VHH binders against q99177. Designs and how they scored, part 4

Target 1, 341 residues: q99177
Amino acid sequence: MKRGESQAPDAIFGQSRAFALSDSSVNPDVIEYLKSVRQEALRTNAISIKNHMNLQKRTRHKSSMYDDEDEGALKRHAISPSLIRLQRNVEIWVRWFNSVKATVLTNAYEFTGYEDETLDLLLLFLKNYLEDMPSKCTTVEKIISVLNQHSFPEKAEEKEENLQIDEEWAKNILVRLEKTKIDSVEDVKKVITEGDKHELVGYNQWFQYLINNEPQHTTFHEKITSKQLWVLIKYMSNTWIKEIHKKGRHYRRLQDWLFYILVHTPERVTAEYTSILRDLGKKCLELIQKKPVEAHENKITLPKEMAELNVEIPAAVENMTITELTVSVIAVNYGQKDLIE

## First folded at step 6 (VHH)

Design d2
Fold by ESMFold2, fold request of step 23:
Structure d2 (fold): chain B 341 residues (1-341), chain A 123 residues (1-123)
Amino acid sequence: as target 1 above (341 residues)
Amino acid sequence: QLQLQESGPGLVKPSETLSLTCTVSGGSISSNSYYWGWIRQPPGKGLEWIGHIYYSGRTYYNPSLENRVTISVDTSKNQFSLKLSSVTAADTAVYYCARQGIDESYWKPFDYRGQGTLVTVSS
C-alpha cells in the first residue's frame, strides 16, 4: 500500500526540475548586465552614426565657404528646401508607416484563410473532380490517394453539392499541384490556401491591370508573386513614379498601388533587391528636388481598404507625399540613409 | 512542430507593469529568418501589433505604444518577453506572442502564434 507513496510527486512532475527556466550555472545578474551592455552599445552606435553625419555636413559647409571656384563646391551649398523638409520629417514619417504596415499585415493576413469546413469542402470537390477524370496520370492518382487518407465529415457530400464551385478552379489547382511535390493532405491544403498567381507578362499588361483594379491585400496574397512584386518596383522606378509625382491621368490609382507595394516589400532583401529599391529612392529624390510641390498638393491619402481598419493620417504626417514617403522608407528601413544625406 | 506559449499574470493593477514571457519550443529563436513579436486584441476590437524583436536584440515598436513598451529576448532560454508600463483599463486584452516571417515567398506577419492569454487591468 504505502510502497507507492515513497515515490515523490515531484518525480511524477519532472518537468518542474527537468525544465528549469534558467540554468543555475549562469548568474542571472550577469545575463541582465550583458543585455544592458548590448542595449547600450546599440544605442551608442546609433547616436555616434547620427552625430558623425551631422559633423560631416557642418564640416562640408564650412570648407565650402572658402572654395568658390569649384562648381561642385557651389552645389554643396545649395541644399534644396525639399531635401531639408525630408531630413526634418523622415523619422516621423517612417515610424508612422511602420505602424500602418504592422496594422495592415496583422489584420489582413489573419482574415484571409479558409474555414476548416470550407477547406474540407474544397478538398472534397477537388477529389471528386480528379476521380471523375477519364484519363489519370500517375501524379493525379497519387493526389487522389493522398486525399483518400483525409477524413471528411459525414454530410460533406451534401454540403459540397450546394457549394458553387467552378470546375475551372479545380483545373487551376491541379496545374499547381502537378508543379509541387505532394506527400500529404497538408501539401494539398497549402496549394489551395496560397491562392492563384497572376500570369501577367510585360509592362503593358501590368499597367492595364493596375489602372483598372483597385489594390487590395488579397491581390498581394493571391495574385502577385514575390518576383512580380520586384518587376512592379522596377516599373515604378522607371516610369510610374513620374506619373504619380506630376499628377498624371492615373496618379491616384498608381499612388495607391505604390503604397501597397511598400507595405508588402519584405524587410530583409538580397543585395540585388536592395539595389532595385535604391534606384527607386534615387528617382524619388530627383523628382522632389526638381519639381517641389506646395504642402497641400499631392498629399498622401490612404487606400479605402485601410479606412476599414481605422487607420488614420495624423497631423504630423498629413502633408507628406507618396514620393517623400517612398524615399524615406527606402532610406531608413533598407539601409540607404545616404540618399537623404 | 513549433509552439509558442505565453506565461505571466492574468491580473494587473492600474499604473503597474504588465509582464509576459513567451517560450518557444520545437524550434530555435536564434534565426535570421524571423522576428518574434507581441500582438493583442482588446475585447470587441481588432488586433493591435505591439512590437517585435530580432534575435540579436534589435527591437521595433508600434509608435503608439513605444514609450511604454520593452521587448527583450533570451536566446539561451529560447524565450522573449514583453513589458508594458503604466497600464490602464484600455490595456485589457488577449495578448499573443507570435513568429513573424521574413523573406517568405509572400509576406506573412505571423505564421505561428500562441493560444493567447487574457490580461485584465483592474484593482
Scores: ipSAE 0.000, ipTM 0.390, lowest interface PAE 10.3, mean pLDDT 72
Fold by OpenDDE, fold request of step 23:
Structure d2 (fold): chain B 341 residues (1-341), chain A 123 residues (1-123)
Amino acid sequence: as target 1 above (341 residues)
Amino acid sequence: QLQLQESGPGLVKPSETLSLTCTVSGGSISSNSYYWGWIRQPPGKGLEWIGHIYYSGRTYYNPSLENRVTISVDTSKNQFSLKLSSVTAADTAVYYCARQGIDESYWKPFDYRGQGTLVTVSS
C-alpha cells in the first residue's frame, strides 16, 4: 500500500483520510457506516467545514528564509519490527477475536431475557408475592393491578413451583419496580429482564471493582451501562493499559477486563467514541513500540469464563499480546487502519 | 413488536443440507444497527453461534462451521436463511434465529430471538 502523503486527520473522525477508510482490510460495514455519518454530518454542518479548509490553506507560511542546508536525511522511518508484526498478523488476530466475541456474546441468551413461558411464571410468582404482602403501598397496589390484567397460561401455577423462585428475588424486583413508572405488564417485564445496573462512581471504585472481580459477560449486561463502558475505556487508555503492558501487580486481571471490554464494545460507534478508541489504539501502539514485547513474556491469556466456554487460542495468536490485539481490533473493526500503516 | 420465526424441516438426513428460514415481523431487516444471525443448542450442550449477516449481505461465520455455512438475506421478504451442508448427528440441535445489536445507540447483543426449531439429523 503506497503510504500516500500524510493527509491531515479527518476532522470528523480524527483519522487520516488516506488510509483509514480505503483499506480493504477494514470492516466494510464500518466503512459504510462512517461514510453515511460523514455524509450526514456534511449535510448538517456544510457551512462550517468550508471555513476550516480555507483556514488550513492560509497558514502555509512560506518561512522561506533560512537556507540552512538541513541535510534532512529522509530518515526513512524504518517501520518498527513491532509494526511489521502487527501488519502481518492483524487479519488473523482480528478474525480470531471476532470469533471469540461472537462466542461470548452468544451467552447473552443464557443470562439475559426469559422465555415467554418463564417470564409468565416469574410474573405470576411476583403477583402472588405482592398479593400476600401484609401491607401494600399505593405503588404495590398499582403493580398488582397491572399484573392482574395479564393473562397467565393454563397450569402456570403448577409450573411455578418447579422454578424454585426465591422470595428474595421478588423483593429485589420490587425495589426496582418502585423506582420505575409502571403502567403496563410490559413495563414489569422490562424491569425483570433488565439487569440491576449498579453505578460505580469514580476511578477508584472502578479500579477496585475490576481488580477484585473477574470479568463476566453478565456483568456487562447487568452492571455496566453503555456510558460506563466508555468511561472504562478511557481509564484503560489513560492509566490501566500501562500497568498491563508493564506487567504490574494487577496486569492479568486488567488484561482480562480489557479483553471483555473489547468484546462488549459496539461495532458501530459515533465519531466521538471512535476517537476514544483511537486514543486507546495509539496508546497501545506507543507502548508496543517503546517496549517490544519479548515474544514470550506477555502472551495473551484467556479469562476464566472464556476458557469455560471452550475458547481456544490457535497457534497463530499464541504469541499475541492484549495490546497488540487491542490495536488490531481498533484498526480493522473500527476503521482505524492508519494506526498500523 | 419485533418477532422472529424459524421455519424449515425438522428432520434432515446425514450428508444433506439443512435449510432454515427466519421471517422477521414488526421490524425491518434493512437496518444498519443489527446483525441477523443463527445460533443453535445441541441437546445437553450450551449455545453455539453459527453466524450472522448484515443487511448489505456481508456475512460472518463461526470459523468452526465456516466451510459448511451459508447465510443469506432477502430484504424484500424481510427474511434471512441458513444453509448448513454435510450435516451429521452432531448438527442435531434447536436452531434459533436471532438479532444482534451492533450500533452504539442500540447496543444489545442477541436481544431478540425466535422460539427455536428442533432439527434432527437422522437416517
Scores: ipSAE 0.026, ipTM 0.567, lowest interface PAE 3.8, mean pLDDT 80

Design d3
Fold by OpenDDE, last read:
Structure d3 (fold): chain B 341 residues (1-341), chain A 123 residues (1-123)
Amino acid sequence: as target 1 above (341 residues)
Amino acid sequence: QLQLQESGPGLVKPSETLSLTCTVSGGSISSNSYYWGWIRQPPGKGLEWIGHIYYSGRTYYNPSLENRVTISVDTSKNQFSLKLSSVTAADTAVYYCARQGIDELYWKPFDYRGQGTLVTVSS
């Protein structure tokens, strides 16, 4: 898998480009989709402007008396069934979501650090892992040397064996250690206790991370910066929401991430961020409208951590899709009601 | 050919309001295809996005500057303007007006920009 070239942050916007259309790593289907969405957005904006201009022109036209009853059937643009559904349920759905959000934010496990004993066990595990490596680079040898200087508690080995520590943890820690100057055990402890601040850069890296990792409340504090959150929202809007909606290969995982993204989206946002959310909402709405209501077989599911918090899905929300929830939350919580009107 | 030209004072006192105007020629600001915005480059630093405006008046601001920034558009004059209030030495920069193709879903660099105007904040 060609390590997606970390796109350097855009000098103007201070963030990495979500997609460079010229980037060979970008899926052509994504490019086409983005083009189509852009075109549609421009069209809709143009129509809205025309309508506003026509309304302004109509206000200036004086009451000429001509009664012509032109029965112009105001084709009451039949509100799409999907829109009707949203309108009927949006309050209930958003209320539920807000309840869930509150629960998660209040009760979710916060990483408060490791107890000294636990940390010692982690160090021991790491030491053993590194020692068992078939090939050791100079950095690994140095780390081992540092760890060998640490006095481990009595019976730590017995306790460590009982710890179901995933080797993947050690691998990830090693990557971080290799990037850090390690001169003492304290440095290693610091790396272990510090959240993985490795900034994922670019669509491919984030995508791989999302599909391979279950979202957790703590992830949003430890790994995802405020800026990165909005990058993820952009990726959702651009590509992943479509994948979710069509029940693609990774739709479940992506859905879970979207749920958490919504939970961790700030309540108060700038105009810029509101616009980003609005775009996501529009995309959701578009997808909902394109598929008949009968396709609602994509019932919302809760991320694992939320399920562990005994969050329940009430009957009124059972048939709701994550896409419907997303647009509903955006419409109500972020003052974008016009999306569902 | 599309041309953007910045105009305004090159010197502003601390706590005052920086005001710049961009005059667009060779194209209409009343296009639904573009945002019109401002970027700046402080000495020795990279480019910083300030904000942009749609011809309808919809604005987008850098969150770091949002409370101090006002961008406006005058379609009749084919101009848009920047106001930055409560300036400090940190606001000393070359300011550029620029055009950005509309993409609602992802960011890209501004397509066209002016030559830039240096604005120095000094007492």
Scores: ipSAE 0.020, ipTM 0.218, lowest interface PAE 6.5, mean pLDDT 79
Fold by ESMFold2, last read:
Formats: C-alpha cells, structure tokens, sequence
Structure d3 (fold): chain B 341 residues (1-341), chain A 123 residues (1-123)
C-alpha cells in the first residue's frame, strides 16, 4: 500500500520547454508578487528575528549566570560569526524561499481543466506531424491508421492550429512508439502519458546527469521518482554540498539542482526522511562554520527556468549562499531549529 | 458530478474585507485526498495561489498574503470560505475556488474549479 506518483502527461503543449503559453514570456504578476514578498519579509522577519534573538538572549543569560568554564560555556562564548549571521537571517531567507516556491509552483501549472482535451491536442499534433513526413515507413503508416480512428472534437482541431508544440516532442514520441506494439489509439495515449522515467542508478550516473542537464520543474514532476529524490538528497549531503560550498568546477549547476530539490521536497515527510534532511542540514552547518565565506562569495543565483519569472533577489537575500539557504529551510520548514541554536 | 460554486459580493471598498464562499456539490468536502483552495487572476495577468485548507481545518497560505488571508471550512454545509482583509485596487481579480489533490512528493495541479467570480475593489 503505497502512494503512487502523479498521473500526468510527459509533455503538454510543449510545456517542458516553456513556462507560459502565448501572450508573454514574462509574467508581470510574478515580479510584483516577489517585490511584495520583499516588503512583507522585511517586516515579518524583523519581528521574528527580534523575538528569536530575545529568546536566545533569555536562555543564554539564564544559563551563563551559573556556568563554570565548561565546554558548553566556551561554545556559547565562541559562537562563530557565520552562525550568528545564520541566526539573524534565517526567517527572512526562508520566507523569501517559500514565496519563490509558491510562485514557481503556481505559475508552472495552468488550469488544464480538461486533461482529455490536452491529450486530444497532443494526438492531433502527432497525427499531423506524421502525415507531413516526407517518407513513411510501414510503422508510421500503421500509427497514422490508428490515429485516423480517433474522433477529435472540433475545439481540439481549432486549438491545435493555434498551438506552438515542439516538433522535437513528436520525434521523441515516434521513437518510443516504434519500440512498442501499437494496435489502438489507447496504446498511443499510453506512450504519451507514461513518460520516460529515469533509469539512472548509482552516484556516477546521477552526477553525470546533473552536471549535463539544467533542472526543470517538469523533471521533478514527471521524471524523478520519490525514491530518487531522496537518493539525490543523500548525495548532496555526502558529497555535492562540499563541492558547492568550496566553489568547485560544477558548483553553479549543482546549486541549481539543490535549489530545485528544496522546492520539490514534500512538506509532509516521514521520520526517516526527516533524518535524511537533518543530515544535510548538519553538513551545511559544519561547512559554514569550518570554512566561512566572505559576504559576497558564492551568493545565490536563480536557476534559468526561474529567472524567466523575472524575480528580484531582495537586498536582504542577495548575499545568502545556497548552503545557508539549505540549512535555513531544513531548520524552519522541517522542524530542525536546534541546528541553528 | 462534482461542482464548485463561488458566491459573495462582486464589489468591495478599499480597506474593507473581501469575503467569498465556495459551495461544493456532487461530492464531500470531508476527504483525506484533497485540499480546498482559492486562486485569483487579476485582469490580464497570471494566476496567483492564495491558499488552501484541509477539511480538518489546517490551512496553508501564500506567504505574500498570509497576514491578510483567512480560509475556513464548514463541513456541515459542505462549504469553505475566503476572507482577505485590507483590500486595495491590486486585489481586483477573478477569484476561483478549486480542489487540489494531495501528494506527499509533488505539487498537484487543481483538478476542479468553479467558474470564477470577479471581485472589484473600488469606491
């Protein structure tokens, strides 16, 4: 008894290659939304930071009044500047992140309303693509024959004429159709809807995949399984976060992937999964404390897909590193605040 | 079949509270499988998620709105509601109520929505 992954088409209107269909490639609402988040975050996080600092001050004063020179007292006196910076900013950074997450996820989905209509559009586009091929093998002719049996609604034909569906999508679908026995329209629909789940196993295959591919929302929605997500989080904790923190050769690509992993990490997680996140948070904290960075070193940038949203990185966030964001998100959103005490 | 219907005033004065109710028919709001949410679309602009509620009462809000928004549920009437306080002209939009599947791993698209209701903020 296990929760299956979402049943969704691999591609819809070529959406995997673009955020928005027609009108504008820039969404002004996202810009204004993120500007309002900056204002809201400054007001809210100033209050939260004050309350958090006051709580820490009260606890520290009570403890330090009666402490002898033990290791605990020495650690309170030797709290690193990097940890203080984290404590001061954690609420601002997480609220900004949560607003970006909400913006990305909301704008990456449009109401489809009619999933069957979307399939009809994809089938119609595929049929037209195959009919226009200069030379048709027997397999293509069979697929066209099967598609000719399908009844397309009048609205699908009208909408297809106005669509910008990528011919590369049709080529990829044809390759997969050629590997499958196709006897009916339902067989074609199955190929379109099932997608090509990643068969990657092991560290080296995943590393090569990540460094050679930009992360996209659809990758996490349609291609990466839940088990694979947690494998990637473990690889981050064990290896990749160090490469990111020290600005290794692939650090920008790996930090983009980490950003997307954080965005797509479920809000409800089991105790086992919480422990995996906690390990990553601990590693991030260790790196921040052992190898402090200058204020402008390794500052966060948005992945290319998110940059299409024309988001502004507020001044309060502009010098945050992905390592600092990661431990902040884990501490606040996943109940691991003791990491930053 | 499942139907969602928005109701409430179409005109709200600035600084007042926008209040909408969504009535669910053809299905039960008391479900372990769904969130019940509010989305809005300002004229000529993209969609903005406002928030959603689980039938037990637990809410989740867009951080940009969370200080002004309250979503509530009334399971006895099979309804859920939106209140947005301190409205300005920027809150003029078509407001939709919607159902969203729950997935522990992924953000799910909305699978049912109302027809939408235009709410204008003007004095």
Amino acid sequence: as target 1 above (341 residues)
Amino acid sequence: QLQLQESGPGLVKPSETLSLTCTVSGGSISSNSYYWGWIRQPPGKGLEWIGHIYYSGRTYYNPSLENRVTISVDTSKNQFSLKLSSVTAADTAVYYCARQGIDELYWKPFDYRGQGTLVTVSS
Scores: ipSAE 0.011, ipTM 0.416, lowest interface PAE 9.7, mean pLDDT 71
Fold by OpenDDE, fold request of step 23:
Structure d3 (fold): chain B 341 residues (1-341), chain A 123 residues (1-123)
Amino acid sequence: as target 1 above (341 residues)
Amino acid sequence: QLQLQESGPGLVKPSETLSLTCTVSGGSISSNSYYWGWIRQPPGKGLEWIGHIYYSGRTYYNPSLENRVTISVDTSKNQFSLKLSSVTAADTAVYYCARQGIDELYWKPFDYRGQGTLVTVSS
């Protein structure tokens, strides 16, 4: 396995180019998506692909000169047993997880969501409403600016005029938008789509909520916004995963939450979010390698709700830990295989 | 308005292949934002995921059914289909076709589904 050159983090994605998108073991959908995202990022940042290829050619300075023979024993860093275990089981574990994920989502309550077309019409309505406001604060101007960057479908204006949306809706949305950092039309879409959810703020509030509440599928729709999901993932990465791994006081509850977080993480995510997941994966791997837990000491358990769905744990998964699962899912489902290579 | 409609035989003999088609109207199946899938509900049991397909043709199956399931997509007809081979009485269920959002903006699992069609496996 060729030691992938520790390539400097890709300036565009903030990720090390450690994995080749050409890896056949990576989900093709993920590869395609990542390519698309990369292309989009390159377009948006006006970074000519040509310039990056030229920069890689320049640094091959042939520093031929100094022959110093230092026999530094290529200590063949023996692949850790834990990594070997991951490599052997990752496909089976991820397949199982994907099945569980699909099962959980299948049994989820029907969410009333907006169709893309409807969402576009709502955006257009909002835009028109905001533009017609007699006085605009800087926040409103920013939102209008963002919405003006959105490409609306043909005849959207005609359809919008026929849409029976009251101004009260727009007012309510505006209140929420004012409380949210809006940098793109995607942010506006999120606010519209997620509705008015009570937001827990800060690490302590979230921690208390997690330890005192059993996770459920409905929790992720009723209580957790998309933005908050990523906050939770960061908290997992920075703090809670350690507690899980060492079997701290609340490790079982946190484990259940992590499982649901994984289940409710979108399959297609931006480069930024991929980076966050990658960080979580790295932390998991570090923990596994530093202090391998005997498989029998911290076996994965299904959250109560999932157990009620008659989800089975096959023998091949029985000794898997949640940390192992997490890094495996990140490696395979989100194209971060270099984490386990 | 997006509509999904299941079609196919309501009766299948044991060992035969169950075939269903889902017709999508009011929206395009050729979207990179969605999976198109099949779920079923046996009598007196919960919902079971069968599998789903991406517009590119990439398929994902329930491991328990993987060897018997084939899902295909026809973008020209705005349809996707299910084949389940070697059926038994255990495959008697109401079958639903459904859409699943897969990106962050449209992460709405199975936000739309058909009315369902009962398929009975009987001699």
Scores: ipSAE 0.409, ipTM 0.781, lowest interface PAE 1.5, mean pLDDT 81
Fold by ESMFold2, look of step 9:
Structure d3 (fold): chain B 341 residues (1-341), chain A 123 residues (1-123)
Amino acid sequence: as target 1 above (341 residues)
Amino acid sequence: QLQLQESGPGLVKPSETLSLTCTVSGGSISSNSYYWGWIRQPPGKGLEWIGHIYYSGRTYYNPSLENRVTISVDTSKNQFSLKLSSVTAADTAVYYCARQGIDELYWKPFDYRGQGTLVTVSS
């Protein structure tokens, strides 16, 4: 059982034939697990799956260029009430949006790291929490051993005894420590300071993250990179904006994320990035003109953080939808005004 | 051409940690199109998916192994690794590292795998 010698020529010098998920040699329990995850994802993402299929076919057939011609002809033939509404309100809506953006970028919380004294308190609390656990696995004992090597100032020990730190915090840190190789106190400090660095990949991971988390300003500084922002904008254009517009499942959460994506979109962008924004704007306009919704049904709401910053929705804005805001911002702030002409 | 090569000890004692490394050659592990995963085949049984990782660190694990498995990636060495803790005789298997395409709604089949390496758990 040293190794599979019959495989040596192929495995050493060449690629082995790939096996498929439906390969009969795959453990049935793994197949059942993957099928259950697939079924759960399909139920959660029903509109997104349909939208992706339609967009794939459109891209292969260059349908977006056809849509542009039809949109232009419709514009000259008759100006829809929805387009007139946009034209009349765009200046006020974008002015309000720019005020909100400034408020969020200036006043919202940003985590900037811990001071050394605070880190020492957190390390001491973690050590005491782990030492008080009734049952300790080998990993916990190793982490305690590493923490015992750290010299805590006498001042930190006194303050920790009087400081109330959330026990749930310690539990969450432990879970992350168990997933990391810990050789020194510096490794523990890194886990405490950096948070979870897992990069989200693929539609299902991003969708799961967004529906389970409210958007916050600090997230765009800590966890969402510039590249990921543009991935989210593409998902909005291809899939989520339609779900938002039709009040699909999770539309309020996705609306909040779209609002924050717009807030954190850079003011200066390349031509390539401008094209991505333009695609989103065209999709928004298409939805507004072909399937208008009652404003009171889809009117914009403030995400929790914005409401806590005392952002207000004035009367002139109260019936605006996020779809209308999105095309307005793209048109005015990103030089795409022809979209609303 | 893309090649995956497993390395690590072929014998592990019960209760210890099984550690394997997969070296990727003929292609980059830093890809937004693929997960890098581990599968195993116990003697006389079918293949069992262990888990996979995206090059940035995002992992997904088989729920039956989740509490014992850690998969990690080192993009500078073009490698990814498996650690399986608290092993028993039931963990004796041929272990394969493999590449898996990313799908938005479903996990694609592994399209490339290594030769496999037998790991025996025995005192």
Scores: ipSAE 0.000, ipTM 0.192, lowest interface PAE 15.6, mean pLDDT 73

